# Ledger of designs, part 2: VH-VL binders against ADP-ribosylation factor GTPase-activating protein AGD1 (AGD1)

Target 1, 225 residues: ADP-ribosylation factor GTPase-activating protein AGD1 (AGD1), of Arabidopsis thaliana (Mouse-ear cress) (q9fit8r1to225)
Amino acid sequence: MHFAKLDDSPMFRQQMQSMEESAELLRLRCLRFYKGCRKYTEGLGEGYDADIGFVNALESFGGGHNDPVCVAFGGPVMTKFTIALREIGTYKEVLRSQVEHMLSDRLLQFVNGDVHEVKEARKRFDKATITYDQAREKYLSLRKSTRLDVAATIEEDLHSARTTFEQARFHLVSALSNAESKKRFEFLEAVSGTMDAHLRFFKQGYELLHQMEPFINQVLAYAHQ

## First folded at step 8 (VH-VL; from c1 with heavy chain Y99E)

Design g5
Fold by ESMFold2 at other seeds, look of step 9:
Structure g5 (fold): chain C 225 residues (1-225), chain A 119 residues (1-119), chain B 112 residues (1-112)
Amino acid sequence: as target 1 above (225 residues)
Amino acid sequence: EVQLQESGPGLVKPSETLSLTCTVSGGSISDYYIHWIRQPPGKGLEWMGTIYTSGSTNYNTAVQSRVTISVDTSKNQFSLKLSSVTAADTAVYYCARHEYDSSGAFDIWGQGTMVTVSS
Amino acid sequence: DIVMTQTPLSLSVTPGQPASISCRSSQSLLYSSGKTYLEWYLQKPGQSPQLLIYKVSNRFSGVPDRFSGSGSGTDFTLKISRVEAEDVGVYYCMQYIELPYTFGQGTKLEIK
């Protein structure tokens, strides 16, 4: 399921390229999802602003408990309704914040962080590959007449280039493995967390309004007399 | 001893999907690249695709629009699906293993399974 | 795609005599590591292909030493020093330096 064979070979590089292509396709899907998430949280924010505006208007219409209009419209029970509506608005703002932190931020980290690291690791690997190929060509071009100190320098440069190449290869493998792990677990967790956030939001709203049911019935019974 | 065994329906109708499995015994599938190779009757060998240990795949461009290779680690099985089949897809289908670069590309082959595409 | 061309396509050999099969690739099979990604497979009658020679000249485990491979770049040869009855079948060369992996068209070896 992952990198089990780390030796450099045509098949190994073909595996790396296949994983890079998969990561890029996922990055594009994550960008699209992120934009949808941002639009959704903007809508929640606008909805929260509207909720507060509605509650403020209702409070102004009713005034204080000493206001004749307030007394005419059920006074203390009306105040309970406006408090409850304001609380529901705060639940919506909590939901907006949770979606932003649980989902939006994670999508952006994948796009700008994790996939960016794959691209940077590939760039380093390509550079290290070129340097290693060049060092190998110089080594293979050595003649028996080559000065011993020049030959020793070429051999040391080959060893250094090989070490850098292997480090770059490992870093690319690590970046790809990290991106694959995030694909499998982190997005599932993030999406599930936002679903749970929605469950909590609706449950809290239902419970609060359910507590208002006796006061709703009280006002309706008064109005029907 | 590691062994590979292909299995499938043997007969598939044109335009439908061919579905095969490759069952691995005597080894750890997490260490293997699995290849699918096919051979039409009396013809040569054609590599169809590879699934890597990561689960990612590469396919032969000739069939890439129609082929899907996958793995089920809980069953020690790999699968091949080839959609929209025609008579040209009639062949013996092999799965083959690659383990180490210090050895060969396809060092263990299954026995093959014949698939005929016919009405 | 790298085209693999085998010569001859059919070969009839008296038991005990040598056989030689040529394989030419449309591109070099030499990788930057210095390894050359050419292999030979034998498909005996009614059987799956089996690996004979990997990376030009390395005999796979259990392959008799009468089989040998040689070549470089784009030209490769499989030799059987003394053909035996069990050697009948179709021989394929294959490259896997580049996708798609490709086989030669096959060389059928028969005993006369």
Scores: ipSAE 0.559, ipTM 0.843, lowest interface PAE 2.1, mean pLDDT 88
Fold by ESMFold2, look of step 9:
Structure g5 (fold): chain C 225 residues (1-225), chain A 119 residues (1-119), chain B 112 residues (1-112)
Amino acid sequence: as target 1 above (225 residues)
Amino acid sequence: EVQLQESGPGLVKPSETLSLTCTVSGGSISDYYIHWIRQPPGKGLEWMGTIYTSGSTNYNTAVQSRVTISVDTSKNQFSLKLSSVTAADTAVYYCARHEYDSSGAFDIWGQGTMVTVSS
Amino acid sequence: DIVMTQTPLSLSVTPGQPASISCRSSQSLLYSSGKTYLEWYLQKPGQSPQLLIYKVSNRFSGVPDRFSGSGSGTDFTLKISRVEAEDVGVYYCMQYIELPYTFGQGTKLEIK
């Protein structure tokens, strides 16, 4: 659990402060991870571009059905190779997209959204704390001789300041609880999802090339002529 | 009835890491703040740190560069690690529980475990 | 750090007589809620510390009514109205209003 005891106390505030420090440290790690993820997905995109270039060059060299170079190289089998290589490139683009949406987007939401909300809630809490402390000091300075309407105003101000303080306190608790929940569950799911995406990528690539094995053997047999 | 029991090696060599566990029985580990407090032989008490229900921690500044407190919920245990120990770290080490602000800070203590730092 | 100073550091008392231990903090232990975060612990010979008095004056469960705590702000007192043999040990005051939590030096109570 995030918060088992919600009474305002020195230990409760110390727990909040420790959670805020933990959230900020995690934000820094998430930002670093996001930068690594961005570079990785850009590398996959560049790899896809290279795949297209290689396939285009192979098609131009001898991929056509009626091309004399194609016929000399085993004809329709070379066309199957270029199609297979293009499909492998599309698997890479699917992987890039999955990593971006499953991992990069979640890291960015934590950094720009969830931790930002904690910082704003802390600012509101600090302001409300100052106001409440001032209202309490004014109330404690009341004398029995204080004019009744002045005393009533001071008591009303104290009640309002306490209400605002309690609202700000629970807002900060809520923001911290949300950030802690994402730390524990959302990132583990996202990383696991990207690992599954990698598994599918390699499995699809292997299955495709395994289906090409008879055609590979056919070309190798012709090459020994 | 909640009980706390410290355990770990009684002898640790200088510069090594002191590693202790606090095992909780009779209650839910998720409901308590757990504190570590130590007492050198014949001397007073020193609070070392606290782990909260969230898993976050606060440490005494005197030891914060060397101390780590953690929780293993599957074993119903808390742990204390103190790195780079010296003879000054020879002490009885206690874990203690805090549950309610309407009561005391350390309302249940373990029996304590003596750790001697010696070559 | 809040320094907790106990007086006396050692106390020898005839059974049945009263005892009084003072504890002074370097800063107020009064929190904005109106609660004061000062406690007393007893460590009997060979035993772990045990909670005696919490938040200045509240006796913990099972603590005899001959123990009483009082004080406010920075000055606190533990009193034992009639000392018994079982009261022997070291008494510590402790603050937990701010980090690091700190104990007094201890007051050793012995029987004459």
Scores: ipSAE 0.548, ipTM 0.850, lowest interface PAE 2.1, mean pLDDT 87

## First folded at step 9 (VH-VL; from g5 with heavy chain Y100T)

Design j4
Fold by ESMFold2, look of step 10:
Structure j4 (fold): chain C 225 residues (1-225), chain A 119 residues (1-119), chain B 112 residues (1-112)
Amino acid sequence: as target 1 above (225 residues)
Amino acid sequence: EVQLQESGPGLVKPSETLSLTCTVSGGSISDYYIHWIRQPPGKGLEWMGTIYTSGSTNYNTAVQSRVTISVDTSKNQFSLKLSSVTAADTAVYYCARHETDSSGAFDIWGQGTMVTVSS
Amino acid sequence: DIVMTQTPLSLSVTPGQPASISCRSSQSLLYSSGKTYLEWYLQKPGQSPQLLIYKVSNRFSGVPDRFSGSGSGTDFTLKISRVEAEDVGVYYCMQYIELPYTFGQGTKLEIK
């Protein structure tokens, strides 16, 4: 979210560590969720394949020229049914793709990208901290008797180590802030978008089958005579 | 000026969960680390945990299995929950603020609220 | 855990006389930045604790000049140059260099 002041202190570093632990716990939850999403989208894909197979079988059954009842009632109505069932299958494939794009891909980006960046920023911060501590100790050990060229080198090393430390601290803060922002905003959007995709899928399916209702009623009325 | 006020039930039965609220007035709730500190009657002070501006927490290892600290931004409040309480949890409970390393760890304290664990 | 040990645990002081409270930590409170994370708190009778001294020697806003803190490493001292009636209460030292944050046992100051 945000840091109060960016001063280095024991309490500030304890905050950073607690945020890293929180990010890792969320990564594990995201990985489990991602695996569930993958299983779900694979099921939708297999369902689509089964839909196509069912429609092909229905077309082969209904197109028989040797069945007068099939010819009399099955030809035009059967074609409308098979067309509708194919379109429902395509709506399912669209849903599969939308869940993959909106949710599965974003979960994986958090797991492999955002948390990985936090871990890399921590490594850089740890290295920069050690270097800065060592450079400061060397600087504090300087005496007036130290050669001017040696003292100048130690002062240059201290300046460089401080700059690298401050940059590494800022990068770690930035990586943690990005991961925290993903918790609050991006996952809510992704889950909500997935729910909207399901709403659209069922709405399109209902509207299509509603258009078939007169033909369904016609066949049922004939079959019950 | 920033003020902190603890509130909650004065009496809790053993094995139940103690639930307290720290209400912040006169300042931005998002700018502070909030600490919970308790004091058994006639005894010293014990830091229980800290919630940071990020919403993440650190707890005293002595209570970490039983304590949860949280924030409710809509109510401008922080909460402490302590599960499975016993008579040893009878204490005055304080919330305290940390704002900046240029000052102290607990520069503002609430007045405290007494919680008694009794059958 | 860092153990904070205060001495004495109780003292009785005539008004106008000095008082001194010692605090020892089980390990150094010096941080790599050069800052030392030791504080003093006062809890007056019936009140919540209040910050007196932060980072060894810095008086918090509104704390009278008669309070001073000193020390380094593991040994720290709070001094009151001339005790007044309002100084009655329990004084705590506290470290926050490492989790868990820990307090001393407290030193009760009374007027005699």
Scores: ipSAE 0.615, ipTM 0.873, lowest interface PAE 1.6, mean pLDDT 88
Fold by ESMFold2 at other seeds, look of step 13:
Structure j4 (fold): chain C 225 residues (1-225), chain A 119 residues (1-119), chain B 112 residues (1-112)
Amino acid sequence: as target 1 above (225 residues)
Amino acid sequence: EVQLQESGPGLVKPSETLSLTCTVSGGSISDYYIHWIRQPPGKGLEWMGTIYTSGSTNYNTAVQSRVTISVDTSKNQFSLKLSSVTAADTAVYYCARHETDSSGAFDIWGQGTMVTVSS
Amino acid sequence: DIVMTQTPLSLSVTPGQPASISCRSSQSLLYSSGKTYLEWYLQKPGQSPQLLIYKVSNRFSGVPDRFSGSGSGTDFTLKISRVEAEDVGVYYCMQYIELPYTFGQGTKLEIK
């Protein structure tokens, strides 16, 4: 849990506050990063749409297999080029989806879920602290002349307030520990996975175009006749 | 038996960064808050900052803009960096441990290391 | 910041005689748990500070019983029932109920 001891103390509360401040700073960085990721994935999607439009235009310009313009431009090899260009577009859509699932979704969960839970747990803790302080003040103000049933009620209220305070304190500790775990490990994994997704995208694109190289050379040789 | 030992250069030029290390022996650093406290020659004690078991920190506002405290768990070491030093930063620098609220704030101190800031 | 004010700032004592050092904080050091976060440290000549008394009145391990602490709220006292030569040094009170943690100016204890 990253806490030396769980006893309530000034230093313990100062540690909690320090961790809350760190979590909020990270939330702001994650939100900025999420917006960058969203813009990037939107750009990939628009790029895919443009790829399809380009290929459609090329197919329409070339006509069919028996079209004299199609024969002049290398015929069936041009069809292989348009098929390859469509497939590269598909690789781009896969990359877009991977970035969204691996990184954007995790950033949103941290911002909207994990840090939000820290803030809610802090609010509950602050309220429970006030209630406990008030119950303790009532208890400490008891006099010998206080009726037994009133004193018993005040003692019961103190016990309940203490229990609620300790529960709220441990819930805040748990929320902070969860946020720290995400900070340490999950984002490194997500960014590294995104880098691997880019590696696979470029590798697949290279391999596909490398297979086209003999056909590119043959069309160029035909054109120089 | 837990021991703390400060180390670092004894002389630092003005405007440079003071860098000190606190090495922990004979104990688990995962259970400790580590504090840095300094004492100018012939003067009193000044708390500079604390690093918690989580790795998060709090600093004295008097030095907050210039101080960084960090931990290297693989070496059982804590570090203090103080940037843009002046003659006012000449002091003995101590690291100190806090383990539990059942005892004191600074129950174990290092021996201290003197740092002089001069041309 | 909580200001810690010690009196006297210097004290010269005949061996075997009692000594008393006062510490006043600018705010209460009482925490909601009922604990009071006031401590006493001794810095012997040429040495690091050492913890003497934690939370007002609790002697740290190895501290002789001639040292005692008392007080509440904002007013605290360290007493040495019979000063010995080894007690020379500078005594500091310190609060850690809130940041920044602050020390008193120190009381230098000397032997006459």
Scores: ipSAE 0.613, ipTM 0.869, lowest interface PAE 1.6, mean pLDDT 88
Fold by ESMFold2, look of step 13:
Structure j4 (fold): chain C 225 residues (1-225), chain A 119 residues (1-119), chain B 112 residues (1-112)
Amino acid sequence: as target 1 above (225 residues)
Amino acid sequence: EVQLQESGPGLVKPSETLSLTCTVSGGSISDYYIHWIRQPPGKGLEWMGTIYTSGSTNYNTAVQSRVTISVDTSKNQFSLKLSSVTAADTAVYYCARHETDSSGAFDIWGQGTMVTVSS
Amino acid sequence: DIVMTQTPLSLSVTPGQPASISCRSSQSLLYSSGKTYLEWYLQKPGQSPQLLIYKVSNRFSGVPDRFSGSGSGTDFTLKISRVEAEDVGVYYCMQYIELPYTFGQGTKLEIK
């Protein structure tokens, strides 16, 4: 790209600092969102456990196909109801897993991975900056009377420090650019995918219960006799 | 030739939000830092803030709680919003460009727009 | 914040005579690259500020040779070798080595 436009300057470093501050603010928002997502998915898991417990209790109350209590509650139709309710529970577990992987894991990767890399790249840049500044000071203090071997060492140290500084600056820019791209697009995609996961969950549940409607009517008609 | 043009209402009531735009013509804003600088009548210049090519910003601490600078790249346009204005915010407001460190900080200025805060 | 102090605040000069404006910063404006982030701006009556001198001594495009800048560290000078009527206005020094960027109070140049 434009090396001259990315030259180190007070304004360029102020731009980098502003981007780091933005990334940290987003990290805090992502952490809060992640904690909310974890609480939500834990609630779905607890709800699934409760669903299974309810269905197990209903099955036990009804007994087997030939149990007199089972016959009194509609027999084979009641079995269809417990199977349907159990299947709706599995849809809830699928939703829990989808929210976790589509949103919760992405938020955690940003917090623990992407922003952590920005902080590590900053540390390396600061270290390289100090080394480069010191090497420049030594170079600028050279006199014509300085021994040739000492001057050569100072010049080589300056070259090496400059190279390391530019590499560290490039890495920090890259880490910041990655965090910015996550900010702009990835989280919108993740939230939208989570909404779609909820849509699918409710559609599947509705379709299953809608298939039960004739059997519901059959049992209600029997109960009204 | 790159030109900057500020625009916005000349009169704003106290406690309201001042809103200005800076339109860039004759160049691409993707390469420019844009600064906002103001000048109260008969007084000197005060840097208010900068928006960078990334869209991130830095503000003068004197106004940072009230100022927002933003960009619309599709319109080649920058904006300044200053909330909760008082008579002390009466000034000429300038936008200025920075392109490269091989030249000056504010090498192109808009003509300025006068904003009066009055009830 | 870096305070920029200009002297004099007002200057009245006969055309053809030299003028000199001083600017002092409360901190060094020398950056580790060796560049010094001090600039001079001119605001002519009724106009926007315009860049005259960037990084201490470099004339901006179109600025006449009679303008020169010098200095280092914290002490800087703008000189006009032969003032002309078109040089009337307010001169500002400005630092941009650190935030917030700050201007001097200005020096008004008038023709006698």
Scores: ipSAE 0.639, ipTM 0.878, lowest interface PAE 1.5, mean pLDDT 88
Fold by ESMFold2 at other seeds, look of step 9:
Structure j4 (fold): chain C 225 residues (1-225), chain A 119 residues (1-119), chain B 112 residues (1-112)
Amino acid sequence: as target 1 above (225 residues)
Amino acid sequence: EVQLQESGPGLVKPSETLSLTCTVSGGSISDYYIHWIRQPPGKGLEWMGTIYTSGSTNYNTAVQSRVTISVDTSKNQFSLKLSSVTAADTAVYYCARHETDSSGAFDIWGQGTMVTVSS
Amino acid sequence: DIVMTQTPLSLSVTPGQPASISCRSSQSLLYSSGKTYLEWYLQKPGQSPQLLIYKVSNRFSGVPDRFSGSGSGTDFTLKISRVEAEDVGVYYCMQYIELPYTFGQGTKLEIK
């Protein structure tokens, strides 16, 4: 999270490196979690398709025939049941979409976006460091006999390399700070939102079926005659 | 005016976990790195590890499998845990601060706390 | 690991006389910035270590000017121009250019 100071130093670079290693370890865990999340949301989608198939079969069995079950209690009660099942399917699709948006997309952004940017920023920093080191060595090797125009060019190159190095360092710090912030805050929010989405899904389903209890009891009572 | 103070049990049994706290007063812990350094009686100094402002850590390879350094920002406290201790871990344990490269590595030290590992 | 070797390990000095402590590192302590990450610490009897000299030659705040540091690369020296009774203790050099950070064995300074 917060960098104490932005001075380039062995300790500063060791902090950056430890944060990079931590981010890479978390990336691997996030990738596994993302794959699990994708499989889960695919299962919810398949479950929805199965719900619709079951409802269609139930409607075909009960809705178009005059058999004893349909004549007595089957038709009206089965219609209420099929309506409820379609509604529960809708709740399931909402859950699938919420898990995808709140958790799956955020995991993928971390893996493919945020950690990738850290790696790219590290590459740019390493390149700028090498260039700056070379420019400093050239400057330190200047002699008083060196022509003024050659010395001026070397000094200009040093200034340019220093500027590029400082920009690359700031960019790497920014990328690391962003990744640390997401590690600490956004994943907690995403998991909590996913938990709440599940709570609401099961509450909605329970409330819907519970309100159907009188009709469930009618069907059971008829079946026991 | 930052001050550091180590605390914890002075006696730990072999194979158990040594647990120490470094309490920071007079400054924000978000401003600096905290190091743990130990000194066996009559011997020299050994750096054990560092916790950075981000909460990430680096440890001395000699103890890295057994050491954990952590922070509790709400209490302005850092902790050191060293598992599976032996008599060789008997030492004075110090915490020390690093703030800026314009000064030294360990510019403020706690007073130290003696930990004895004995059955 | 970078090995820090101090000589001598013990030093007995008459008050008012100079003292010199050497520290040799197994690798260069020169960083790409041009800074050299070598420090000197003093541990007075019964006290915690305290920073004396940072980055080879810079006196830490409150350190008397009779302390001076010098050296480069792998060879470093701490000098006390005139030793006083308050200077007794163990002096450590330390590197922090790379992990793990390492200290020298210590040089015990005594009066007499």
Scores: ipSAE 0.571, ipTM 0.850, lowest interface PAE 2.0, mean pLDDT 87

